# VHH binders against Polyisoprenyl-teichoic acid--peptidoglycan teichoic acid transferase TagU (tagU), part 29

Target 1, 284 residues: Polyisoprenyl-teichoic acid--peptidoglycan teichoic acid transferase TagU (tagU), of Oceanobacillus iheyensis (q8enf3)
Amino acid sequence: LIYNQVGAVVDTMHSPLSRDSDPDRQKEINQLYKEKDAVNILLLGVDERDGDLGRSDTMILLSINPNTDKMIMLSIPRDTYVNIPGRGMDKINHAYPFGIVDGVGGPDLSVQTVEETFNLSIHSYIRVNMEGFQQGIDAVGGVTVNNAQAFSTGGYNFDQGQITLDGKQALEFIRMRKQDSRGDLGRNDRQRQVIQAAMNEAASFSSITKAGEILDILGNNVQTDLDMDKLQTLLTNYAGARNNITTMEIEGHGETINGIWYYIVSDEEINRVNSEITGHMQEQ
Short names: E, the ipSAE of ESMFold2; O, the ipSAE of OpenDDE; V2, 0.75 times the mean of E and O plus 0.25 times the DockQ between their complexes.

## First folded at step 22 (VHH; framework vhh_etentamig_d1)

Design n5 (from T13 with S101T; at its last look DockQ between E and O 0.47; V2 from the best seeds 0.00; counts 0 for: pae E 2.4 > 2)
Fold by ESMFold2, look of step 22:
Structure n5 (fold): chain B 284 residues (1-284), chain A 122 residues (1-122)
Amino acid sequence: as target 1 above (284 residues)
Amino acid sequence: EVQLLESGGGLVQPGGSLRLSCAASGFTFSSYDMSWVRQAPGKGPEWVSGISGSGGSTYYADSVKGRFTISRDNSKNTLYLQMNSLRAEDTAVYYCAREFTSGWYEDAFDIRGQGTLVTVSS
């Protein structure tokens, strides 16, 4: 009965990519999860406002290898200068709204653009808006992180040391950059800690007891092509990877082209990223 | 049209000082937090310093804390960076950036200028 409740909620958030209707692809993806192979999941944090179709302000590739219990978190700079299918060269975060306008789908074009840029396969996606992020953190009962440096923002104080964050606090915690004396690496650390803490809470017995409540709250604020079987597999067979998350940086340089700042990534760096992810996925 | 025009770079010996300026136009300057971003040859962009729209709050990367001072004059739409005790590692093109907050993070930067080159060498 509980499986039926969770299955029904997952079905309402389930938003397959157009390519997922291919039975051969579905068999390949299903086999990959059943064989406990490494998977690549694209996280899309979208920012939707009135009069705006939304942009994927946060793009993170999670590469999970359950056989080594390792996860690589690749943060893709939103200003990365890439070819967007059907649109030409632009900032990668424009793929999401272009996908909507062009009738391809926001997640669809975002996934396609990342795959073509890095020559990597993306096996699943998760799209979340800011409300969904906050609700997800609240639903698991908050997250506990080890804050390296005290700061205050958004009306909250974040003391140094172990602190517990609700959804609104967690968003401000990962959002802050300019008060972190460690620069961009500091924000990467805060994002990694929140993701790790959220996965720890989701895997706990108390979170399993709350599963129906959590999924009811998330509904429209989370979209994914993961079905119930894959979600269960990720929360069981793949959960060990949450204990060893490393971040990967994409090296590049900034360049102003026709008055617009872009992050330019060399072919050599693209190949390095591909090699690192592929090597990680194949490790036994 | 939004414009950000950097100036004041040059060649300076280690331990020397420079003052960078950024002339802003095409928007309400005092409504935006502003920052300086630098890019050394062969390296990616590095955030250096930030200042609130009013000028009441200032922020610095560890690499420059205690040596650099950010300021602004809202009546002249100008952002400044006073750079003291310069080191070879400070060699970079320095860009003026308009800060704005996306829903997911506060440090999305809007760079429009060509930057100004600072070279610190003996």
Scores: ipSAE 0.443, ipTM 0.771, lowest interface PAE 2.4, mean pLDDT 85
Fold by OpenDDE, look of step 22:
Structure n5 (fold): chain B 284 residues (1-284), chain A 122 residues (1-122)
Amino acid sequence: as target 1 above (284 residues)
Amino acid sequence: EVQLLESGGGLVQPGGSLRLSCAASGFTFSSYDMSWVRQAPGKGPEWVSGISGSGGSTYYADSVKGRFTISRDNSKNTLYLQMNSLRAEDTAVYYCAREFTSGWYEDAFDIRGQGTLVTVSS
């Protein structure tokens, strides 16, 4: 009964990509999870507002290898200058709204853009909006992170060191840039920390009931192509990887092209990223 | 076409002063909050200062408070950054940027200039 209820909630969140309709694709993806192969999951934080299609301001690739129990967390800067299929060179976070406008889907075009940019396979995606993010953090009981520098924003004071954050605090925590000497890299680090902490908290829940409750809270604020079986597999067979997380950053530089600022990534760096992720996935 | 053009950068000794300017065109300048951001070699972009569309509110990074002053002349579509008591750590390319609202970011910029180099050295 509980399983069915959880399943129903997951079904509400289930939003397959267009390519997932291909039986061969389904078979391939199902096989990966079933055989406990390494998988790449793209996390999309979308700025959804009334009347706005949103952008994928947060993009993080999770590469999980259950054989080694290792995970790579790769932050993709939103302003990365990339080729968006059908749209040309632009910021990578624009793929999401373009996908919606073009009718291919926001997650679809985002995933495709990441795949083509880094020459990687993305097997699954998770999209969350701000509300879902806050609710998710609250649902897991908050997150504890290690704050590198004290700062204040959004009416909150964040001390240096280990701090515990609720959903609202966590959002403000990851938003801040003005008081971080590392700039966007610092923000990316904070994002990774919060996500990692959230995963740790979520993994601590051993009951399907609790998982179901969390999912129910999130509701439509989360969309994913993961079904119940794959989610369960991630929670059971891939959970060990959370204890061995390596973070990756994409090196690049800022450049203004036609009045717009982009984060420029060299082909060498793209190849480095590809090599690291691919190597990680192939490791036994 | 929306454009931002920075100027005023150069070589200055520690303790010196520079005034940066940013000429805006192609949009209603007064309708947008504007910021200065800088990027030093090997570092990520750092927000420096911001000013509201009307000029009524100004904001500064802790690293520049008391030394830098942001201002704007909406009649001239120009943004300014007065930099006093310059330090070696202020060496960077300085960009003016038009702000836009983002739910995931404290501040976001959709348009930036080409930047102007500020070098503080003895």
Scores: ipSAE 0.096, ipTM 0.529, lowest interface PAE 1.4, mean pLDDT 89
ESMFold2 (binder alone), look of step 22: mean pLDDT 83; pTM 0.838

Design n6 (from T13 with A108S; at its last look DockQ between E and O 0.43; V2 from the best seeds 0.00; counts 0 for: pae E 5.0 > 2)
Fold by OpenDDE, look of step 22:
Structure n6 (fold): chain B 284 residues (1-284), chain A 122 residues (1-122)
Amino acid sequence: as target 1 above (284 residues)
Amino acid sequence: EVQLLESGGGLVQPGGSLRLSCAASGFTFSSYDMSWVRQAPGKGPEWVSGISGSGGSTYYADSVKGRFTISRDNSKNTLYLQMNSLRAEDTAVYYCAREFSSGWYEDSFDIRGQGTLVTVSS
């Protein structure tokens, strides 16, 4: 009964990519999870607002290898200058709204853009909006992070060191840039920390009931192509990887092209990222 | 074409002053909040100061409060940064940037200039 209820909630969040309609694709993805192969999951944080299609301001690739129990968390800067299929060179976070406008889907074009940029396979995606993010953090009981530098924003004071954050605090925590000398890289770090902490908290819940409750809270604020079976597999067979997380950053530089600021990543760096992720996935 | 062009940078001694300018074109300047950001070698970009479209509200990083003053002349489509009591740590390329709102970020910039170098050295 509980399983069915959880399943129903997951079905509400289930939003397959267009390519997932291909039976061969389905078979391939199902096989990966079934055989406990390494998988890449793209996390998308979208700034959905009334009247706005949103952008994928937060993009994090999770590469999970259940054989080694290792995970790589790769932050993709939103301003990364990339080729968006059908749209040309632009910020990578623009793929999401372009996908919607072009009718291919926001997650679809985002995933495709990441795949083509880094020459990687993305097997699954999770999209969350701000509300879903806050609710998720609250649902897991808050998160504890190690803040590198004290700052204040959004009516909150964040001390240096270990701090515990609720959903609202966590959102403000990851949004801040003005007081971080690292700039966007600092934000990326904070995002990774919060996500990692959230995963740790979530993994501590051993009951399907609790998982279901969390999912129920999130509701439509989360969309994913993961079905119940794959989610369950992630929670059981891939959970060990959370204890061995390596974070990756994409090196690059800022450049203004035609008046617009982009984060420029060299081909060498793209190849490095590809090599690291691919190597990680192939490791036994 | 949207464009921002910074000027006014140069070499100055500690304790000195500089005034940066940013000429904007290609968009309704008064409709946008503007900011100055800087990037020192080996460091990420740092937000320095911001001003509302109307000029009625100004904001500063703690590191520059009391020393820097942001202003704008909407009739001239120009943004300014008066920098007083300059320090060695103020050495950076300074960019003017058009602010863009995002739900996931406290602030965002969609357009910025090529920057102007400010070097504070004895």
Scores: ipSAE 0.077, ipTM 0.498, lowest interface PAE 1.9, mean pLDDT 89
Fold by ESMFold2, look of step 22:
Structure n6 (fold): chain B 284 residues (1-284), chain A 122 residues (1-122)
Amino acid sequence: as target 1 above (284 residues)
Amino acid sequence: EVQLLESGGGLVQPGGSLRLSCAASGFTFSSYDMSWVRQAPGKGPEWVSGISGSGGSTYYADSVKGRFTISRDNSKNTLYLQMNSLRAEDTAVYYCAREFSSGWYEDSFDIRGQGTLVTVSS
């Protein structure tokens, strides 16, 4: 009964990619989870507003190896200069709205663009808008992080040390950069901590009733091609990796081309990223 | 059309000073927070300093704090960076950036110019 409620809510969030309609693809992905193989999940943070197609302002690849209990969190700069299938060279964050306009799908084109840029397989995606992020943090009862430096922003004070954040505080915590002496590396560390803390809270679900209530709140604000069984597997058999997260940055340089700023990533750096993720996935 | 034109770069000895300027046009300058972003050869972009639209709040990366001063003159649509006690590590192309906020980031940078080169060398 309670399991059926959780299943129904997860089915509401379930939004398969068009390529996932291939039964051979589905069998392959199911076998990966069954055999406890490493998986790559693309997180898409979209700024979706009523009447707006949205953009993927935040793109993070989570590469999870349950056999080594390690996870790589690869931050993909939104302004990365890439080829978007069917569109040509543009900022990678435009793949999401182009996918919608072109009838491919927002997550579909985002995943395809990342795969082709880095020559990596992405097995699943999770798309979340800002409201879903805040609601998700609130629904798990907040998150506890270890703040490296005190700062104030968005009307909130963030003390140094262990602090507990609700959804609004967590969003302001990960948005801040100007007061962090470590620049973007500091912001990436704050994002990692919030993601890790959210995974810890999710993995501590000891009551299926509470989990069902939380998932109901998320609704349309979270979309994924993960079904209930894969979500449960990630929160159990894959959960150990959340305790050993390595952040990985993509090196590049800024360049203004015809009055538009891009983040340019060399072929050498693309190959480094591919080699490190692939090596991580194959480690036993 | 939005324009940002950086100037004031050059060759300077360690310990020296330079004053960078950014001439802004094509938008209401006082409505936007502004930043300086620099890029050293072979390295990625690094945020240096920021200033609120009114000029009431200023922010600095630790690497430049106490040595650099950001300012703006909203009557002249100009952003400034006073750089004192320059070091070899400050060698970079310096860009003027218009800031805007989105739901996921407090700051996003709109860079339009080619920047101004600052070289610190004996």
Scores: ipSAE 0.094, ipTM 0.553, lowest interface PAE 5.0, mean pLDDT 84
ESMFold2 (binder alone), look of step 22: mean pLDDT 82; pTM 0.829

## First folded at step 23 (VHH; framework vhh_etentamig_d1)

Design p0 (from n4 with S101T; at its last fold request DockQ between E and O 0.48; V2 from the best seeds 0.00; counts 0 for: pae E 3.1 > 2)
Fold by OpenDDE, fold request of step 26:
Formats: C-alpha cells, sequence, structure tokens
Structure p0 (fold): chain B 284 residues (1-284), chain A 122 residues (1-122)
C-alpha cells in the first residue's frame, strides 16, 4: 500500500523525454540501472517564473559509477557557447526555453544539447525550479556546508566555516556572486556543495516512505524521467558513490560576439571532459 | 542593435587613476541597472560595481570599495567607472554589462561589451 502511494506521488513528477517512448531506449536505460552500470544524470535548475519560460541557469552533470562507488560532478556554465539543435550557436542555457517553444520539450533539447556538445550519453534528468529547490532542502532537514568566505546577501549573513542552511538560505547562498572573486566558478562551487550535502542527507533515509514524503512535498516543482524503480535503485545501489565525489570544472574564456558575452570552450577542453567522464564510466 | 562599447583602459602605475566609459545604444538605457565586471588572466569574472537605472543606488565589491566610483549619464547613454588608487591586482579586462533578473542569480547580464584592458604596473 505504501509502495503504491509512493509510486503515485512519483508519477506526478514523472516526465519522460520524447525519446523515451522508444522501446529500445527504454530497454537500454532499464538495463543500465538493473545491471548497475554507470549512469549520467543531468540536473537542471530552471528559472521559471510567472510569464517566463525560464532558462536552465544551473546545469550539473552527475556521473555515477556504482561499481567503483565514485561520482563525478561536472558544472556546465550557463553561458557556454554551443550549438543548439534547430537553433544554432547560442548560450547552452537557452536550450531549455527553445525546447519549449519548438515543442520538443525543455529538458529534451537541454539533454540533447549537452550530449552533442560533450559527446556523452545522458541517461536521466532531474529538473527543478526555485521553489522545488527550497522545498527539497527543507524536506531533507537542511544542509550543512563549509563556507570558504563570509558574505551577506538576501537579508542573511553567511559566516565562514561550517554553516547549516534551510531552503531559503541555501538558495541565497548559491545565488551570490558579487562577493566571490571566482565569479561564476564560485557559484558553481557553492551549488555543488549544497547538492553534495543534500545527497548526504537523503542517503540517511532508510525508508521508502520517507522518500515518498519528500517527493510529495516537491510536487510539480520537480520533473524527472526517473520512475520509482530507478529512484529506489539510485538510493540503494548507487548511494555509495556519494562518498567519493570528484568535481570538475570546464575551462574556457569569455568572448563577446555581437554584444553578447559567451563562455568559449575549446575542442580540446571538450575532449578532456569527454575522456574523463567516459573513463570514469568504464572503470570497474 | 543592442550594443555596449567600453573605453578608457590603458597602462597606469600603481596608485594611479583611470576613468572608464561605456557607451550604450539600441535600448532604453535608463530602464536598466548596469554593472562593471572584470576578468583577470587565469581567473573567473569578478563583479566590480553596479548602479540602478536612475542612478540613485550604487553598489561595490569589497575589493574596490572606497577606490572606485560608478556613475551614469542617462542623457548620454553612458556608464562610467572612476578608478582611483589602482593596484596591481586591479589588472584585468573590464566589461560593461546590462543587468537582467534571474531567480538563480543575484545578478545576471544579458549584454556585455568587448571590454577594455586595464594594466596596473610599475
Amino acid sequence: as target 1 above (284 residues)
Amino acid sequence: EVQLLESGGGLVQPGGSLRLSCAASGFTFSSYDMSWVRQAPGKGPEWVSAISGSGGSTYYADSVKGRFTISRDNSKNTLYLQMNSLRAEDTAVYYCAREFTSGWYEDAFDIRGQGTLVTVSS
């Protein structure tokens, strides 16, 4: 009964990609999880507000290998200059709204864009808006991070050192840029810290009921192609990877093209990223 | 066409001063908050200063507070950055940027200029 209730809740968030309608694709993805193969999950933080389709301002690739119990967390800068299928060269975070407008789906075009840019396979995705993010952090009981430098923003003071954040605080924490000399990379780091902390909290849950409660709280603020079985598999068979997380940054430089600033990434850097992720996935 | 064009960069000795200008065109300048950002070699971009559309509010990074002054002339569609007491660590390409609202960022920029290089060296 509990499983069925949790399943029903998951179904409210379940949003498969268009390509997932292919039985061969379904079989392939199901087999990966069943056989405990390495999987790549794309996290999308979307700025969807009333009257705004939003952009995927936060993009993080999680590469998880349950055989090695290792995880790679790759931040993708939102302004990365890439080819968006059907739209041409633009910022990578524009793939999401373009996907909506073009009728292919926001997550669909985002995933495809990442795949084609880095020559990687994305097996699953999780999309969250600001409200979902805050609710998620609160649902896990807050997150503890190690803040490298004290700063104040959004009416909150964040001290240096170990601090505990609720959902609202966490959002302000990851949004700040002005007081971090690392700029976008600094924000990426804070985002990763919060995600890592959230995963640690989630891993402490030993019951499917608790997972269901969290999912119920999140509601429609989270969309994913993961079904209940895969979510359960991630929480059990893939949970060990959270203890060995490697973070990756994409090197590049800023360039203004026709008055618009882009983050330019070389082919060499793309290949490096590809090699590291692929190597990680193939490791036994 | 929306455009931002920075000028005023150059070589200056430590303790010296420079004034940067940014000419805006193609949009209603006074309707937008504007920022200066800089990027030093091998480092990520750093926010430097911001000013509201009306010019009534100004903001500064701690690294430049007390030394830099942001201003604007909406009648001329121009943004300024007066830089005093320059230091070696101020060496960077400086960009003028138009702000837009994002829920995942405290500030975001949709338009930037080509930048102007400021080199502080003895």
Scores: ipSAE 0.282, ipTM 0.660, lowest interface PAE 1.1, mean pLDDT 90
Fold by ESMFold2, look of step 23:
Structure p0 (fold): chain B 284 residues (1-284), chain A 122 residues (1-122)
Amino acid sequence: as target 1 above (284 residues)
Amino acid sequence: EVQLLESGGGLVQPGGSLRLSCAASGFTFSSYDMSWVRQAPGKGPEWVSAISGSGGSTYYADSVKGRFTISRDNSKNTLYLQMNSLRAEDTAVYYCAREFTSGWYEDAFDIRGQGTLVTVSS
């Protein structure tokens, strides 16, 4: 019954991109997973509040090479100055609400914008809101991280050293920045640790106690174009890559244009990112 | 319109001191945590320091802790950064920023001004 529950939840959260209606593309993507080729998955963390269409505050490209058992996590700054198809130059996190307004789709335009900016193929996406993040962490039984500095926020205490976090604690743990004297590096480290710990727990998914309750809400809080076959493949043939995660940052400079701060990324850096990801995907 | 105007930069010898100011307007200054962010030539932005809306809590990056002091005067809508024991590595354009918390994380990059250049050289 566990398989049936997971299958039913995956079916209800399944939200194909408009491009996925092309049968030739579907055949190509299916063969890529079947042949255990490297895949690029765009993770979108969206903030949907108070009738807002939401923005993709967190954008991470997960590039998984199951043949080398390596994964690159590329963090894409939300304020990156990019061309958004149909809209012109703007912050990359605006692609999500523009996609909704323009009838293209939030995830659709986000994926397209990342692909065109970095000249990379994105084979699948996972879009999650904050509740979905919390439920995902709870579904895997929590996560264990190594906290560099003790702090308190959101009504929780986070001791230094090894600590175990439920979904609400994990959100507050990755949200904090100013109490971390390492600044953005510290926040990025906490984010990487939570994601890695979540993958480790998912690979040994052991708790059925909360499965039904959590699965009932995931369809609204998690959207993906992964079907059951691809999800099973990722959790089996691709899972080894979780043991070798390299984080990758996009270098750039800030610039205020007409009172708006943007993160400007040079063509040289875009090419470096493309080369690193492509080289990683082709490594054997 | 939200405005943040940085000032107080200049040329200073290593070991010297400068005090930066940020004049804020167009919003309720005391309602926002504020930060300083710097950008060295050819480098990306680096968070430097933050202060709570009331001024009761201050935070510092490791690179400046013990040398820089952030403060604010809510009656003058002004943010300050006292920079002591300056080093060549502190050479940068310094921006003041409003902090906010998105649903996913705290953000220190609501920057509106052109910044103020601090140059530390012999």
Scores: ipSAE 0.545, ipTM 0.817, lowest interface PAE 2.0, mean pLDDT 86
ESMFold2 (binder alone), look of step 23: mean pLDDT 82; pTM 0.828
OpenDDE, look of step 23: ipSAE 0.218; ipTM 0.640
ESMFold2, fold request of step 26: ipSAE 0.380, 0.352, 0.404; ipTM 0.743, 0.727, 0.760
ESMFold2 (binder alone), fold request of step 26: mean pLDDT 82, 82, 82; pTM 0.829, 0.828, 0.828
OpenDDE, fold request of step 26: ipSAE 0.269, 0.252; ipTM 0.670, 0.650

Design p1 (from p0 with S35H; at its last look DockQ between E and O 0.20; V2 from the best seeds 0.00; counts 0 for: pae O 4.5 > 2, placed apart)
Fold by OpenDDE, look of step 23:
Structure p1 (fold): chain B 284 residues (1-284), chain A 122 residues (1-122)
Amino acid sequence: as target 1 above (284 residues)
Amino acid sequence: EVQLLESGGGLVQPGGSLRLSCAASGFTFSSYDMHWVRQAPGKGPEWVSAISGSGGSTYYADSVKGRFTISRDNSKNTLYLQMNSLRAEDTAVYYCAREFTSGWYEDAFDIRGQGTLVTVSS
């Protein structure tokens, strides 16, 4: 009964990519999870507003290896200057709205752009909006992070050091840039911390009922190509990886091209990222 | 309808001064951080200045620091840019822009005016 209820919620969240309709693709992906192979999951935080298609301002690649019980979290700066298939060079976060406009899908073009940029395979995606993010953090009972520098935003004061955040606080925490000398990289760091903390909280729940409750709270604010079986597999067979998380940052520099600021990443850096992720996936 | 309308542009000699205005309508002006951006001929947009909703905080691009002053009158729903010691390189169309308050990131703009042309020439 609980399984069925959870399944229904998962079905609400289930939004496969266009490419997932290919039986061969389905077989391939199913096999990866079944055989407990390393998988790459792209997390997309999308700014959905009335009259706006949204942008994937938050992009994090999770590379999970159940054989080594290790996970890599790679933040992709939203302003990364990349080639978007069919659109040309632009900010990577523009892939999402372009995908919608072009009719291929927001997650679809985002995933494709990441794959082609880093020469990596993305096996699954999870998209969340701001409401879903807040609800998720609240659902796990809040998160504790280590704030590197004190700042105030959104009516909240965030002290330096260990702080506990609810959903609203966490959102404000990860949105701030102006008071961080690191700029968007600072946001990326805060995002990683919150996500990691949230995963730890979620993992502490041993009951399927609790998992179901969380999913029910999230509702349609989350979209993913993961079905119930794969979600269960992630929660069980891949759960060990949460204890060994390595964070990666993409090195680059800011540059204004035609009046627009971009985060420029060298080919060497792209190759580094590729090598590290690939190496991680190949470890046994 | 949300609207921004810039004015005050014109031709000025190097070293001269101009004051730009931006009239806002259709939204709670004091709730939004406002920005000035400019676009020179043949160049992309350049951020110039920002001011918090309350007017308590101001920010400037390095290129205009000490020369430009951003201000606002929330009772009049108007944004201002006082430009002093103007240079040829300040020649551009100047836009006022509203900053997002409800997005993932706070540094995006969702609306700007049609712009006002500032030409600095001898």
Scores: ipSAE 0.033, ipTM 0.354, lowest interface PAE 4.5, mean pLDDT 88
Fold by ESMFold2, look of step 23:
Structure p1 (fold): chain B 284 residues (1-284), chain A 122 residues (1-122)
Amino acid sequence: as target 1 above (284 residues)
Amino acid sequence: EVQLLESGGGLVQPGGSLRLSCAASGFTFSSYDMHWVRQAPGKGPEWVSAISGSGGSTYYADSVKGRFTISRDNSKNTLYLQMNSLRAEDTAVYYCAREFTSGWYEDAFDIRGQGTLVTVSS
């Protein structure tokens, strides 16, 4: 009964990419998970409003190697100047709404743009809006992090030291930057901590009844091309990597082109990112 | 049309001081948190400082705390950065930026100017 409820929620979230209709592609991806090969998962945090198609303002590539029990978290700046297929050069976070307008699909064009920019394969995606992020944190029972410095934002106080965050608190915790004197490094540390804590809580679910009830809440706020078998594989065969997360940055420089600021990434840096991720994936 | 125009850069010896200005127009200046961001040659952008719309709250990166002071004059639509005890490592193009906050993060910088070059050398 409970598994039927969980299966129904996963079917609601399941939104295959257009390329996933290719049987050879599906066999390739299924084989990667079956053989415990490294996988790349693109996380898309979208900012939606009524009548708004959304932008992928948070883009994180998770590269998981279950054979070394290591994971790389690559943050992709939303303003990165890239070629968007069918649209030309623009900010990478525009790929999502362009995909919708062009009939390609929001996640589809986002994945394609990242793959073509970095010459990497992306095997799965997870798209969440802000409500889905909050609901996901609430669904796992909140997250416990070690806050480096006390601050207040969004009507919340975040004490220094070990604190437990609900979904609304977690969103404010990861979005803060100005009050962290460490700059981007501090924010990346907060994001890494929340992701790690959420994975730890998800892996420690004690009751299928709680999981089923809470997964029903996620609904349309979370979309993914992962099916139930791949989700189960990630929570079992790939779970060890959650304890060894390394963050990776993309180096670049700012440039104003026709009154619009972009983050420019050199070909050399793109090649470095490709080499680091593929090297990580190939380790046994 | 939103405009942000940086000025006040120049050549200075280590230990010296400079005051940067940013003239703002085309928006209600006092309604926006404002930032300074710098970019050294061959390096990525580095956030430097921020100030709330009212001027009541200020924030600094560790690399500049105690040496730099951000301020604003809302009657003149002008943002300032007082830079003291300058070091060679402060050499960069400095940009002012208007804060754009998405639901996911508060650091989306709206940079419109060409910046002002600060060079710290012996």
Scores: ipSAE 0.141, ipTM 0.571, lowest interface PAE 4.4, mean pLDDT 84
ESMFold2 (binder alone), look of step 23: mean pLDDT 82; pTM 0.824

